# Designs tried in a protein design chat: VH-VL binders against q9vpl3. Part 92

Target 1, 224 residues: q9vpl3
Amino acid sequence: RGKINIQRPKAPHYERARVVAVTQPKYPELPKAKSCFKTRAERTQQQQENPYNEIIAREVRNWLDHSRLVAFFHLSSITADDIFRVRVQLHKQNLHLKSYGSKIIEQAVKNTRYEAIVPLFHSNHCIVFSPDPEKTAALLRIVRRVPQMVLLGGIVEETMLSRNQLVAYAQMPGLHAVQAQLVQTLSQAPGHLIQQLQAHQNSFVQVLDVHAKNQMNEETPKST

## First folded at step 3 (VH-VL)

Design q3 (framework fv_imvotamab_arm2)
Fold by ESMFold2-Fast, scan of step 3:
Structure q3 (fold): chain C 224 residues (1-224), chain A 120 residues (1-120), chain B 112 residues (1-112)
Amino acid sequence: as target 1 above (224 residues)
Amino acid sequence: EVQLVQSGAEVKKPGESLKISCKGSGYSFTSYWIGWVRQMPGKGLEWMGIIYPGDSDTRYSPSFQGQVTISADKSITTAYLQWSSLKASDTAMYYCARLEYGDYEPFDYWGQGTLVTVSS
Amino acid sequence: DIVMTQTPLSSPVTLGQPASISCRSSQSLVHSDGNTYLSWLQQRPGQPPRLLIYKISNRFSGVPDRFSGSGAGTDFTLKISRVEAEDVGVYYCMQATQFPYTFGGGTKVEIK
C-alpha cells in the first residue's frame, strides 16, 4: 500500500527524450543523461544536504555574540499553543526562545570557546537568549512553571555556567554579588564545565558500548 | 531500425581470456548507455554493468566489479565485455541492451545474445 | 541491494484465460523524483528479453493491450487479460530506482 497514486503521469524527461529521438534525422548527438546510477549513500547525502544550514548557523553565532545571557534547556513534548504562551511570557522580559537543529548548533560553535555545549543538543532542546543577565531570575521563575523545559546550563557574560551555578547566579542580590560570583567561577580550573560535559559524554559512550554489545546478541532492527 | 548485434558463441577452457562484442546500428551510438546482462543456464537475469560510449563512463554491479571489463569503441559503434581469466561459473548467455535515453530508463532494445561455455 | 521476489514460479494457463504475476520489492521503489522505476520483461523460449511495461503501468511500443501493469510502493502485478500461444515464456520484473538494477526470479507462463 502507498499514499502515492500509481497512475502518476509519465515523467516529462522520459517522454520528451523519446519524441526527440524519433523526430531527429541521421542520429544527431544527444546530451549525456545526468547520473542515473547514484548509490544509496549518494542519494541519502543529497537529500540531507541543506544550503540554508550555514545561514542559520550564522544567525546562531549572532545571537551568541550579542547576548549576555544564554540558557540551554532540554525540551520534552509540548504543544504549539503551550510553547507559544511561554515565548510570549519570555518576550515580555526581553528573553528570546529559539530552537535549532543539533547540526546547525555544531556548525555555529565549531572552533569557538562554546564548542563544549554540543553534547547538550543530542536530544530535543531549546535556547533562551537575552542581552540582559539580570533577567536570569525572571527566566527561572517562568520556566519553573513549564515542566517540559529542563535547565542544562548556560553562558553569562561569556562565562560558561553549570545548572547549579546559573541557579546560584539568579539568587544573588545586586550587581556586586553577581560580580563576586563571576570572579569565583573564573578562578576555577580551566575547563571546569568542559570536564563535566566530557565526563557525561564518556559515561554515555560507555553505556552505549555495553548496550550495543548486549543488543547484538538479539536481532537489532535497523532504522533510518 | 535500431539493432544490437552480438558476436558468435564461444567455447573456452578455464583460465583463458575472452572478449565478446555488441555492435549498435540505427541510432547515435555515443548518445545511449549500453548494459550487459548475464543469464546462467536455466536461471534468471543478472545486471552486470553499463557503459556510456560517448565518454567511456563505466559502472559495474558490485558483484561483477573486478571480474569483468566493459569497454567501447565509438569509431566502429561496438561495446565489449571482457574476461582476463574465465571460470566454469562464467558459463552463461550474455546479452547487451541499450538503455533508453534519459535517467533511470529501462533497457529498450536487446542483442540476440552470446552463449559462452567454459569447460575443461 | 533491493531484492525482487516474484510469485508464482510457474503459471500453467488455458488459452484465452487470464494470467497474473506478482512482484514484491524489499524496499519502496519510489524514487526521490516521485517516479517508480519498475519494469516488466518477457523472454520467449530461445529469444532475448523484450521490454513490455515500464514505470509500473506504461506499455512499451508494440506491446498488445492485453498486457497491463499495476501496483505501488513495494507490491506490483502484471496481468495478461487473455493468454495467447505467443505469450508462452518467462516474465521478469526489474527495478531501476536504486543502483544496482535488480531482477525478479522470473515466472514461467505455459499452456496446459
Scores: ipSAE 0.011, ipTM 0.389, lowest interface PAE 9.1, mean pLDDT 76

Design q30 (framework fv_imvotamab_arm2)
Fold by ESMFold2-Fast, scan of step 3:
Structure q30 (fold): chain C 224 residues (1-224), chain A 120 residues (1-120), chain B 112 residues (1-112)
Amino acid sequence: as target 1 above (224 residues)
Amino acid sequence: EVQLVQSGAEVKKPGESLKISCKGSGYSFTSYWIGWVRQMPGKGLEWMGIIYPGDSDTRYSPSFQGQVTISADKSITTAYLQWSSLKASDTAMYYCARLDYGDYEPFDYWGQGTLVTVSS
Amino acid sequence: DIVMTQTPLSSPVTLGQPASISCRSSQSLVYSDGNTYLSWLQQRPGQPPRLLIYKISNRFSGVPDRFSGSGAGTDFTLKISRVEAEDVGVYYCMQATQFPYTFGGGTKVEIK
């Protein structure tokens, strides 16, 4: 009455199995059937506190606690194949692209120093984590070629940085001491940072709206 | 100060190989893209390709893909543009330029140019 | 590829008079981050190109304030408020919104 081993896929050739295992996303195992034994009142409470959300929220907290670089992106419509390709390219640089629902993010950062990031996740989003802050330049270089991902800001060495501050950080020499000093100099109060990040996101939406209207309203004379 | 210094003028025959250089100084070489631009005599500018020296990520304009090779050696802060077999139509001034990694100030500093003349 | 069209081909101007150069792109240059990666370059005779303006209207370090850029979407303008002798050269617009990057055909500014 065995376990279904979702983390060990049907075996290809040995070397291919290794490569596939490295690039496959990690999914937590969900217990089957336990929620169906709850009463109606318990169901209402559990529906608000979905067990899956708490498991994933703990994963998010672990990523935040063990990453010295965290970058937040707005994510426009993108195919599963395209995002997978980006994820693989980022993984080669020890950059880990993750997507989580807004409720899960809220549960993960509630009562933590990072609670101020919650407003960033009201729209489609994704997050990139890395234990290596020197990878900030590599990250921004890779995502520059992915128009669906728009940088909103990030956290470097536990300090929240706006988009422009994170860009400035990436341009510093690869000297940890100099980079740490820059992070301290560029740091902002959470309220001010959130206001800046939301303003940039709103500007982006306004620009896209103007662009869409210009495309739709453009009238080119027909000639034959 | 930021400087890009290119190798000297070259005079070659069709079919010969050539490698020209662009040496960066005064900045973090591995943090900026280096682009190569061609200007044929009396004509405008054409983008050829870019390289990020930190990891050798290279992008080519479709018109130049397979015709040239762009490379970089970060230990000597130098980028290269190379032809395996030159044609007379490769006669041009070649510029290298630094492209800010965020496109913040794209192509902000330029080399002095390398004149390549290919004739029989 | 994004096609960049510049007008005029040449602009003879009297010293101290204004000059205006137009640049049109075949599609919008607005990038997904809300920025428009439209730059203007100056090339003086016998010299390499020099960055004048980036992101439509931002002057590069050391560029005189007589140079200004404006525009949005697909239509952009470079203005020189009072042309000086040192401003003789060819001016190019360039887009870095979409790979591959592309240049306009150039506009020659010369003194009458």
Scores: ipSAE 0.000, ipTM 0.393, lowest interface PAE 23.0, mean pLDDT 74

Design q31 (framework fv_imvotamab_arm2)
Fold by ESMFold2-Fast, scan of step 3:
Structure q31 (fold): chain C 224 residues (1-224), chain A 120 residues (1-120), chain B 112 residues (1-112)
Amino acid sequence: as target 1 above (224 residues)
Amino acid sequence: EVQLVQSGAEVKKPGESLKISCKGSGYSFTSYWIGWVRQMPGKGLEWMGIIYPGDSDTRYSPSFQGQVTISADKSITTAYLQWSSLKASDTAMYYCARLDYGDYEPFDYWGQGTLVTVSS
Amino acid sequence: DIVMTQTPLSSPVTLGQPASISCRSSQSLVWSDGNTYLSWLQQRPGQPPRLLIYKISNRFSGVPDRFSGSGAGTDFTLKISRVEAEDVGVYYCMQATQFPYTFGGGTKVEIK
């Protein structure tokens, strides 16, 4: 177990990717002559309408629509090797760690019920997706050993939960009916839950801002 | 948990029709492809075809095109493999398996199998 | 049509000893996305196949770390570092790089 395919409508899969590669050029189609010499205004317009960003935004929407568990994390400085090891551990439990730029997330959730959570992705962040809400306990056990990942909150069964509510959900006996009832009860106050999630992140961001400004008065270490 | 449950064993005569099933649970049924694999007695695995239940898009291995029909009913999260007229050479174990998109190979989860015996 | 060839056909091993299975493809399994769609499946007697390894070397959820995959292009290997009684069964390599998908002939792992 542990694999997630979250397409609705379906995204390209093995057979489709293979057919597309066989029937279409692997390299981008040659641009029209006029496209080779674009004005600044035209280049800016095209950058704003980047189709690559829309493709990834659609993938984010698919992850949100098909995942019954979505957890949001602030991500502190972490090495590529360390985050890769965390991804592998999560992957084995059908938990999929994804990182997307704030602009892509904003584009993905704009005009959806999730739009209000955009501020959660202000700083360095990552999201964990799973079709299995019972994996919340496994997620928290793995992340407990990763101090660089700070849980901000999540979405369970399409209901937004604060960090404390998500922790409480993880401690439930695993009975589907009991967990579903809890989630339904919490759905009575969606505005309050979103506000709690945003307050959690804003509080942390303020702490980071103070820390960063304090470091400005002293020599900032160089990363190599 | 992700689970694929297949219908029970079948004993049929040549020329009869048959429809076997594969019921998915524990995941978004319409978001994954379902594949069918044949294993003849004492032999290896052969891929037959796949279906995307969300819109019933179906693709067949060339050797099985026109020999079987693959379909799905998303309202009951069930995929089907059907023969209009069975042959003795259709005697085999038939498995369904889920195809995951993205990071994983096809056939991450398998049904328990349906044994089909065609004899006169 | 890609042909998958497995060796050996049968591998009797003593408990605790290592086992190695080879798989060769008639064509490169590297897809246009840079990934190699080569998997290993285990079928225990009387049971359905089970995914062990995908994309050459990635262990599927719940698969013990004594199983490892390696290889590139057309030559692939599945290794079991210390064979246990529960590892008895037939092992298949599979490619999903080209339609139709194809399986190797299988390798039977037995305990002496």
Scores: ipSAE 0.000, ipTM 0.381, lowest interface PAE 22.9, mean pLDDT 74

Design q32 (framework fv_imvotamab_arm2)
Fold by ESMFold2-Fast, scan of step 3:
Structure q32 (fold): chain C 224 residues (1-224), chain A 120 residues (1-120), chain B 112 residues (1-112)
Amino acid sequence: as target 1 above (224 residues)
Amino acid sequence: EVQLVQSGAEVKKPGESLKISCKGSGYSFTSYWIGWVRQMPGKGLEWMGIIYPGDSDTRYSPSFQGQVTISADKSITTAYLQWSSLKASDTAMYYCARLDYGDYEPFDYWGQGTLVTVSS
Amino acid sequence: DIVMTQTPLSSPVTLGQPASISCRSSQSLVHSDGYTYLSWLQQRPGQPPRLLIYKISNRFSGVPDRFSGSGAGTDFTLKISRVEAEDVGVYYCMQATQFPYTFGGGTKVEIK
């Protein structure tokens, strides 16, 4: 079984952990025979020897490869009944809510084009997958009613989008082709977009020049 | 809604082969693992193994490795548990259950069970 | 393999009274991610098992509030605050922290 971050334990932030450590009264160490904890070395060794992480990582890769819409959320504490109702509502729209541990996500996306998502999973999270990118609007409508789920970003048509870009994508009415074009536009920095436009203009001029030479077709502005 | 429907009860003799089924509906069959659990008469539950129908990846409990074969046919959304040669000790109720390694609930939905009786 | 031990083997209770079931694992069920993958299942007579509780204390969808789970590391408890007639059956703890998954021996809850 893999790591699931649906409900995260409240671990102290660094500053809070430091304050707790300083103010904490000294106590005798728990006898090892009664310890329910493993040392970091023991946990690392167990992780290394655990084949289940690879099984789960394979499942994650399969979801990423077969989904044209992937949305990432921070997930606050939520009851089983509430998350189940959200899953049912999402499933009706062909949206599939999954939760995986950060180490498994990292293992799944390591050395792939999706590796950039790893920083999104340093806290409690969940992911929504869909083969249908047009369902982005339905997704955001449903999760707007779930305050425990906070949108971090996503992947649409294999393109990484920020939270704001994904919201913009969802707000655009239209055909799938139009939305796919929007994704391409939103993923471009202004400078990069200008470079693309200039390259296309230069290529067009080159094509016209070649045609003028090869077909002896001379349509000049001087004719006006 | 999610359902797992298993094949009917079987009565067999030692040495015979058997294949029982578990048909999934109401969900994406290729996106969830299917697990098999044995319950011998008057005894507790034993995990046998799992299969991911999307790529046919199978994993067995060491106690059942080589004793049974787990398979799936995604075209008819059905998982299978098979014996090449039954033994009297295989007499039990067999359950299939859905599990999602990404979710917090292993075995969240269960089939109704298939009773297998192996006697002389 | 992780061995799961349940006590008691049977728990006859008077209707409306509480019931408590203990589960002990042969080693810690704390996963490397910090979670404990300890679940409780209910099996009513003649029916398949049903998920009640996952990750020690979280109730599965549709499970009544009278069921609660607690524990840490190797010692876990399932409590039914007020046993109803529908609660008769066998209860199993299960660990999913480590392959292979293993079940407790079961505790039969019955009305006196």
Scores: ipSAE 0.000, ipTM 0.462, lowest interface PAE 12.1, mean pLDDT 75

Design q33 (framework fv_imvotamab_arm2)
Fold by ESMFold2-Fast, scan of step 3:
Structure q33 (fold): chain C 224 residues (1-224), chain A 120 residues (1-120), chain B 112 residues (1-112)
Amino acid sequence: as target 1 above (224 residues)
Amino acid sequence: EVQLVQSGAEVKKPGESLKISCKGSGYSFTSYWIGWVRQMPGKGLEWMGIIYPGDSDTRYSPSFQGQVTISADKSITTAYLQWSSLKASDTAMYYCARLDYGDYEPFDYWGQGTLVTVSS
Amino acid sequence: DIVMTQTPLSSPVTLGQPASISCRSSQSLVHSEGDTYLSWLQQRPGQPPRLLIYKISNRFSGVPDRFSGSGAGTDFTLKISRVEAEDVGVYYCMQATQFPYTFGGGTKVEIK
């Protein structure tokens, strides 16, 4: 033996990841202008025209559906050895570097809530997936040493974040229990971020106090 | 460590049913396609079909459509290849392999193979 | 289906000498996104296939640098610069550009 092309930490259990994805809050659908809907027959016909692309698109959809952290990068010219080295370092942090063609990404996300990402892939690109959003800081530390990878943006807890918002999220790892809500706060008006985060933390403390008091009342046994 | 571990050798008579397995470990089983490959004695390799365990989407090579059934059980990270009625011409080594187009090294891991012998 | 044709069928070679295997596809293997999903597999006697080269010319981990791949479109070549005893086996080209995926017929490399 010598060098290993693939080094992966133990992958998250699929059933757990799927259960987590199913139980995750879905954003309420915004009222939309009237849109065209494809019939099942029309979707089947389009898939038949490009069957090999649909096979790959299934991988993309699965990664998007089962990852709580998705980061998008522009990828400049890089050697196979260099990108593999980066991939190995990312794997140690449960971060999975994937590269897919732009047409395949478009096919995978078309008519989904993720279709807004398509413009990010007009040129050479790659995507990093992880089930663990806490790994955003580790991701940015690793990629900082790879000038060929330029962060474009990402998705954290089903919320699309710009490059600057993702960097801000990475700076706020202090409270694991509220990170999902921090992501929502970061997607709001930037001018009030600090005030909103402080208000959020105060509100969460109050919620915990109320919950603790309610649990105390519920756990009072009636026994003689 | 990524591994695909296949079930042991089988000796069967024509007309019997058979189900062989391929268990994946060390990776996200439902994030990769699993393919099945046949190698008849002294012959080359031929693709039989592929399955995506996450949703059981299955694609068969035209020569194997209707001849075998490919399935997967994601709760035990295992893919299966099944015959309802074996023929002597099914005598072969069968391999499973992992497929991912997003990885830079596709088709990177293969099982050790399951030898199936069908004779009267 | 894409037909993959390998030549020669067998390549008896003297230790330390080079070996060359050709693979020709019935149609272009260039995927719509520009990648070419042409791989080379090595199968040593009694062992399962092993990925040797992917996307025409990229060596898989642990593969010695004496192995190299080249080609474009429909014509591809695997070269072994100095054949060693451990290189005995059957080599297959494979395409995954279109389903169904297809293999070449194989080339047996053996020491004469």
Scores: ipSAE 0.013, ipTM 0.544, lowest interface PAE 7.7, mean pLDDT 77

Design q34 (framework fv_imvotamab_arm2)
Fold by ESMFold2-Fast, scan of step 3:
Structure q34 (fold): chain C 224 residues (1-224), chain A 120 residues (1-120), chain B 112 residues (1-112)
Amino acid sequence: as target 1 above (224 residues)
Amino acid sequence: EVQLVQSGAEVKKPGESLKISCKGSGYSFTSYWIGWVRQMPGKGLEWMGIIYPGDSDTRYSPSFQGQVTISADKSITTAYLQWSSLKASDTAMYYCARLDYGDYEPFDYWGQGTLVTVSS
Amino acid sequence: DIVMTQTPLSSPVTLGQPASISCRSSQSLVHSDGNTYLSWLQQRPGQPPRLLIYEISNRFSGVPDRFSGSGAGTDFTLKISRVEAEDVGVYYCMQATQFPYTFGGGTKVEIK
């Protein structure tokens, strides 16, 4: 069937515009800076009219809601071939490595229980999803061999865990893992997990800065 | 592209120490395991152990635990196999080989081998 | 430790004829991830081992199509469809499902 919208008549609209133009008073043009300023409503409308971002944000929400294991990583410079190899290794364990822009992540987790993760995504990042929390040990084993990926923390069975808590969880099989998770949740201070994750991210940035400075110093030729 | 180059043949007496090397090139040295395999004259292959150069994590076959030391120096992309005191029974060809542990892929690239002869 | 047993010990074969090597493991080689980490290596006289096949049936880069692997669980086979002079050597099966990694005893392929 043909599309109704292909041939829409515009003649009535043009004629109406002509009549309005001759009957309305003309105002001077606004300065360029003011005429280019968009209202909050206009900015919100532009964001809502970007269907691509909403589709991807919906995909992210679906991954978060249907995954029992979610791990967050800082991602250093890595080649396409290297990341592809890591993705293949993870996929064999039903672990799915995904990368999304920070604005898409913010849009996806807005007004959800996961909103607290937003600060983790202000730098280069990636996320690993799995429906199987028993794969946490396999994940950590694989990622240990990828120095470009630095574990920041994660979510297991809808509970946010720091890096150290995720490592501990990986070592606790069956019922003990569930019990450990509950104990760790009850022992958390308000905001403590977010502070720990942000501190790790900041510490990693400091390590990269020190590394860069050390590399520059090592490259400097010494005078004899 | 990918190459593992081992040190030259060694002739030693029982009780002497020895350290042989395996230099990797053409790949990210710190992203792959390096393993050591022994082959006694006229016999088959025996797994000795592996090392991950990125963090120096080492794992030994139970038969070789305490008999040898495996180490690596990532600054010169070189792995090592060493003995504190050689025995005549250590006479063998020693191979190094690369392994992708995360994928459990077998040793895909092998060194040319280092022949170690221990005799009185 | 998983014990790997190869048969035959030696396989004299006429050029152009097929050769078949069997490998049996003392335990299933199916990993918890569902994959089977069984590989085949070739060692020509005076040379280091060379990877032929990984994960039962996948040929490594540069390996001729006359080599094929098959099997499941504890029983595996390497076949050479048309043996050539350059195929002379010792063939080993290897498992990487459990640490320590273990090798078969080897099968010597030689021209009669």
Scores: ipSAE 0.000, ipTM 0.413, lowest interface PAE 14.9, mean pLDDT 76

Design q35 (framework fv_imvotamab_arm2)
Fold by ESMFold2-Fast, scan of step 3:
Structure q35 (fold): chain C 224 residues (1-224), chain A 120 residues (1-120), chain B 112 residues (1-112)
Amino acid sequence: as target 1 above (224 residues)
Amino acid sequence: EVQLVQSGAEVKKPGESLKISCKGSGYSFTSYWIGWVRQMPGKGLEWMGIIYPGDSDTRYSPSFQGQVTISADKSITTAYLQWSSLKASDTAMYYCARLDYGDYEPFDYWGQGTLVTVSS
Amino acid sequence: DIVMTQTPLSSPVTLGQPASISCRSSQSLVHSDGNTYLSWLQQRPGQPPRLLIYYISNRFSGVPDRFSGSGAGTDFTLKISRVEAEDVGVYYCMQATQFPYTFGGGTKVEIK
């Protein structure tokens, strides 16, 4: 709807602009920053003196509280066009791809039941949120075709699940009550879940290191 | 479709109280910040403040701190801007706008504006 | 507070000709996260402002490709490659790097 002579932007145009923003390098290239380390106390004080992190963290907490499906991914180097196509397909399924800094996520989940996810975000990452847990199968189908996105785990109906548990959940029939019961059956203690998720991260890091040595990593680590 | 719909024009006398509204629809109201912007007749834009409806966290521009109150009612997806005592200098167009920090697009959608006229 | 200064105050242009607007900030707009939160807004006569460009150069949904943004640090430019009748209005730069958010004084683009 609108005026006849107005060329309205399609959803893809909006999603492209947003994808370009989230794929832009968020950190300045500061080679000197890597050569000098602040103490843990100094880093904590500096972060607590940055009010913007708390503002963004409130947004993250709201997404977590209002999403019945949350999926965590490691994100390898990906082109703007590729992530845009993924974003479009996800949007059609009411799946929202978000990117936040690791310190912001840590602040958002601190002192919550989701605190166990913090170790997942020590490397490049992104999160997919949805109010609809029945879309888990659609999510996994879409990301299976995107090798740059590596599923680490997620939260379904407030229950933390490993990668394998999310795959099992996606294979269940679409009766909501049956899926909810399965989630309870598949759930594991936070310590065990963390171990499984960290193992997947470590395996991926090893693969990435071998790939860097043998293929000379297509995305050059930016230095100086 | 994302929409912000503001209340109608107001004509008031100095010293009167006023509360204007901004109703959000087509998105998760509690997941986005709402900001208020003033535009005095023939002048530019001034940021007044911002509220997060999910927990009512509110931040003001220093020039507007204590001059106005920003609030929100998430049950009816509505944000408010209010004055306890209007001055002639409050005559302006007032806009609300949505902000998304996760995608870093400040003020991506705007309301149509509410004209407030304060005269004796 | 960060002060945003726009030049010129008005820009009369002939239809189809280019227009250029400059914006200068009193301090760097590079946030501690490395991003520069500089946006451009368009306000057509009798209408609310509309987001045009964010992150210096990213066009918002539905914004024609004749609009482009550039710049770094404290100096930023909005260019319209070929001005059309619907481009008449006031253009504002805005920073969201620090609270309070601040706007430039505005530049009126009009057809001569």
Scores: ipSAE 0.000, ipTM 0.441, lowest interface PAE 13.4, mean pLDDT 75

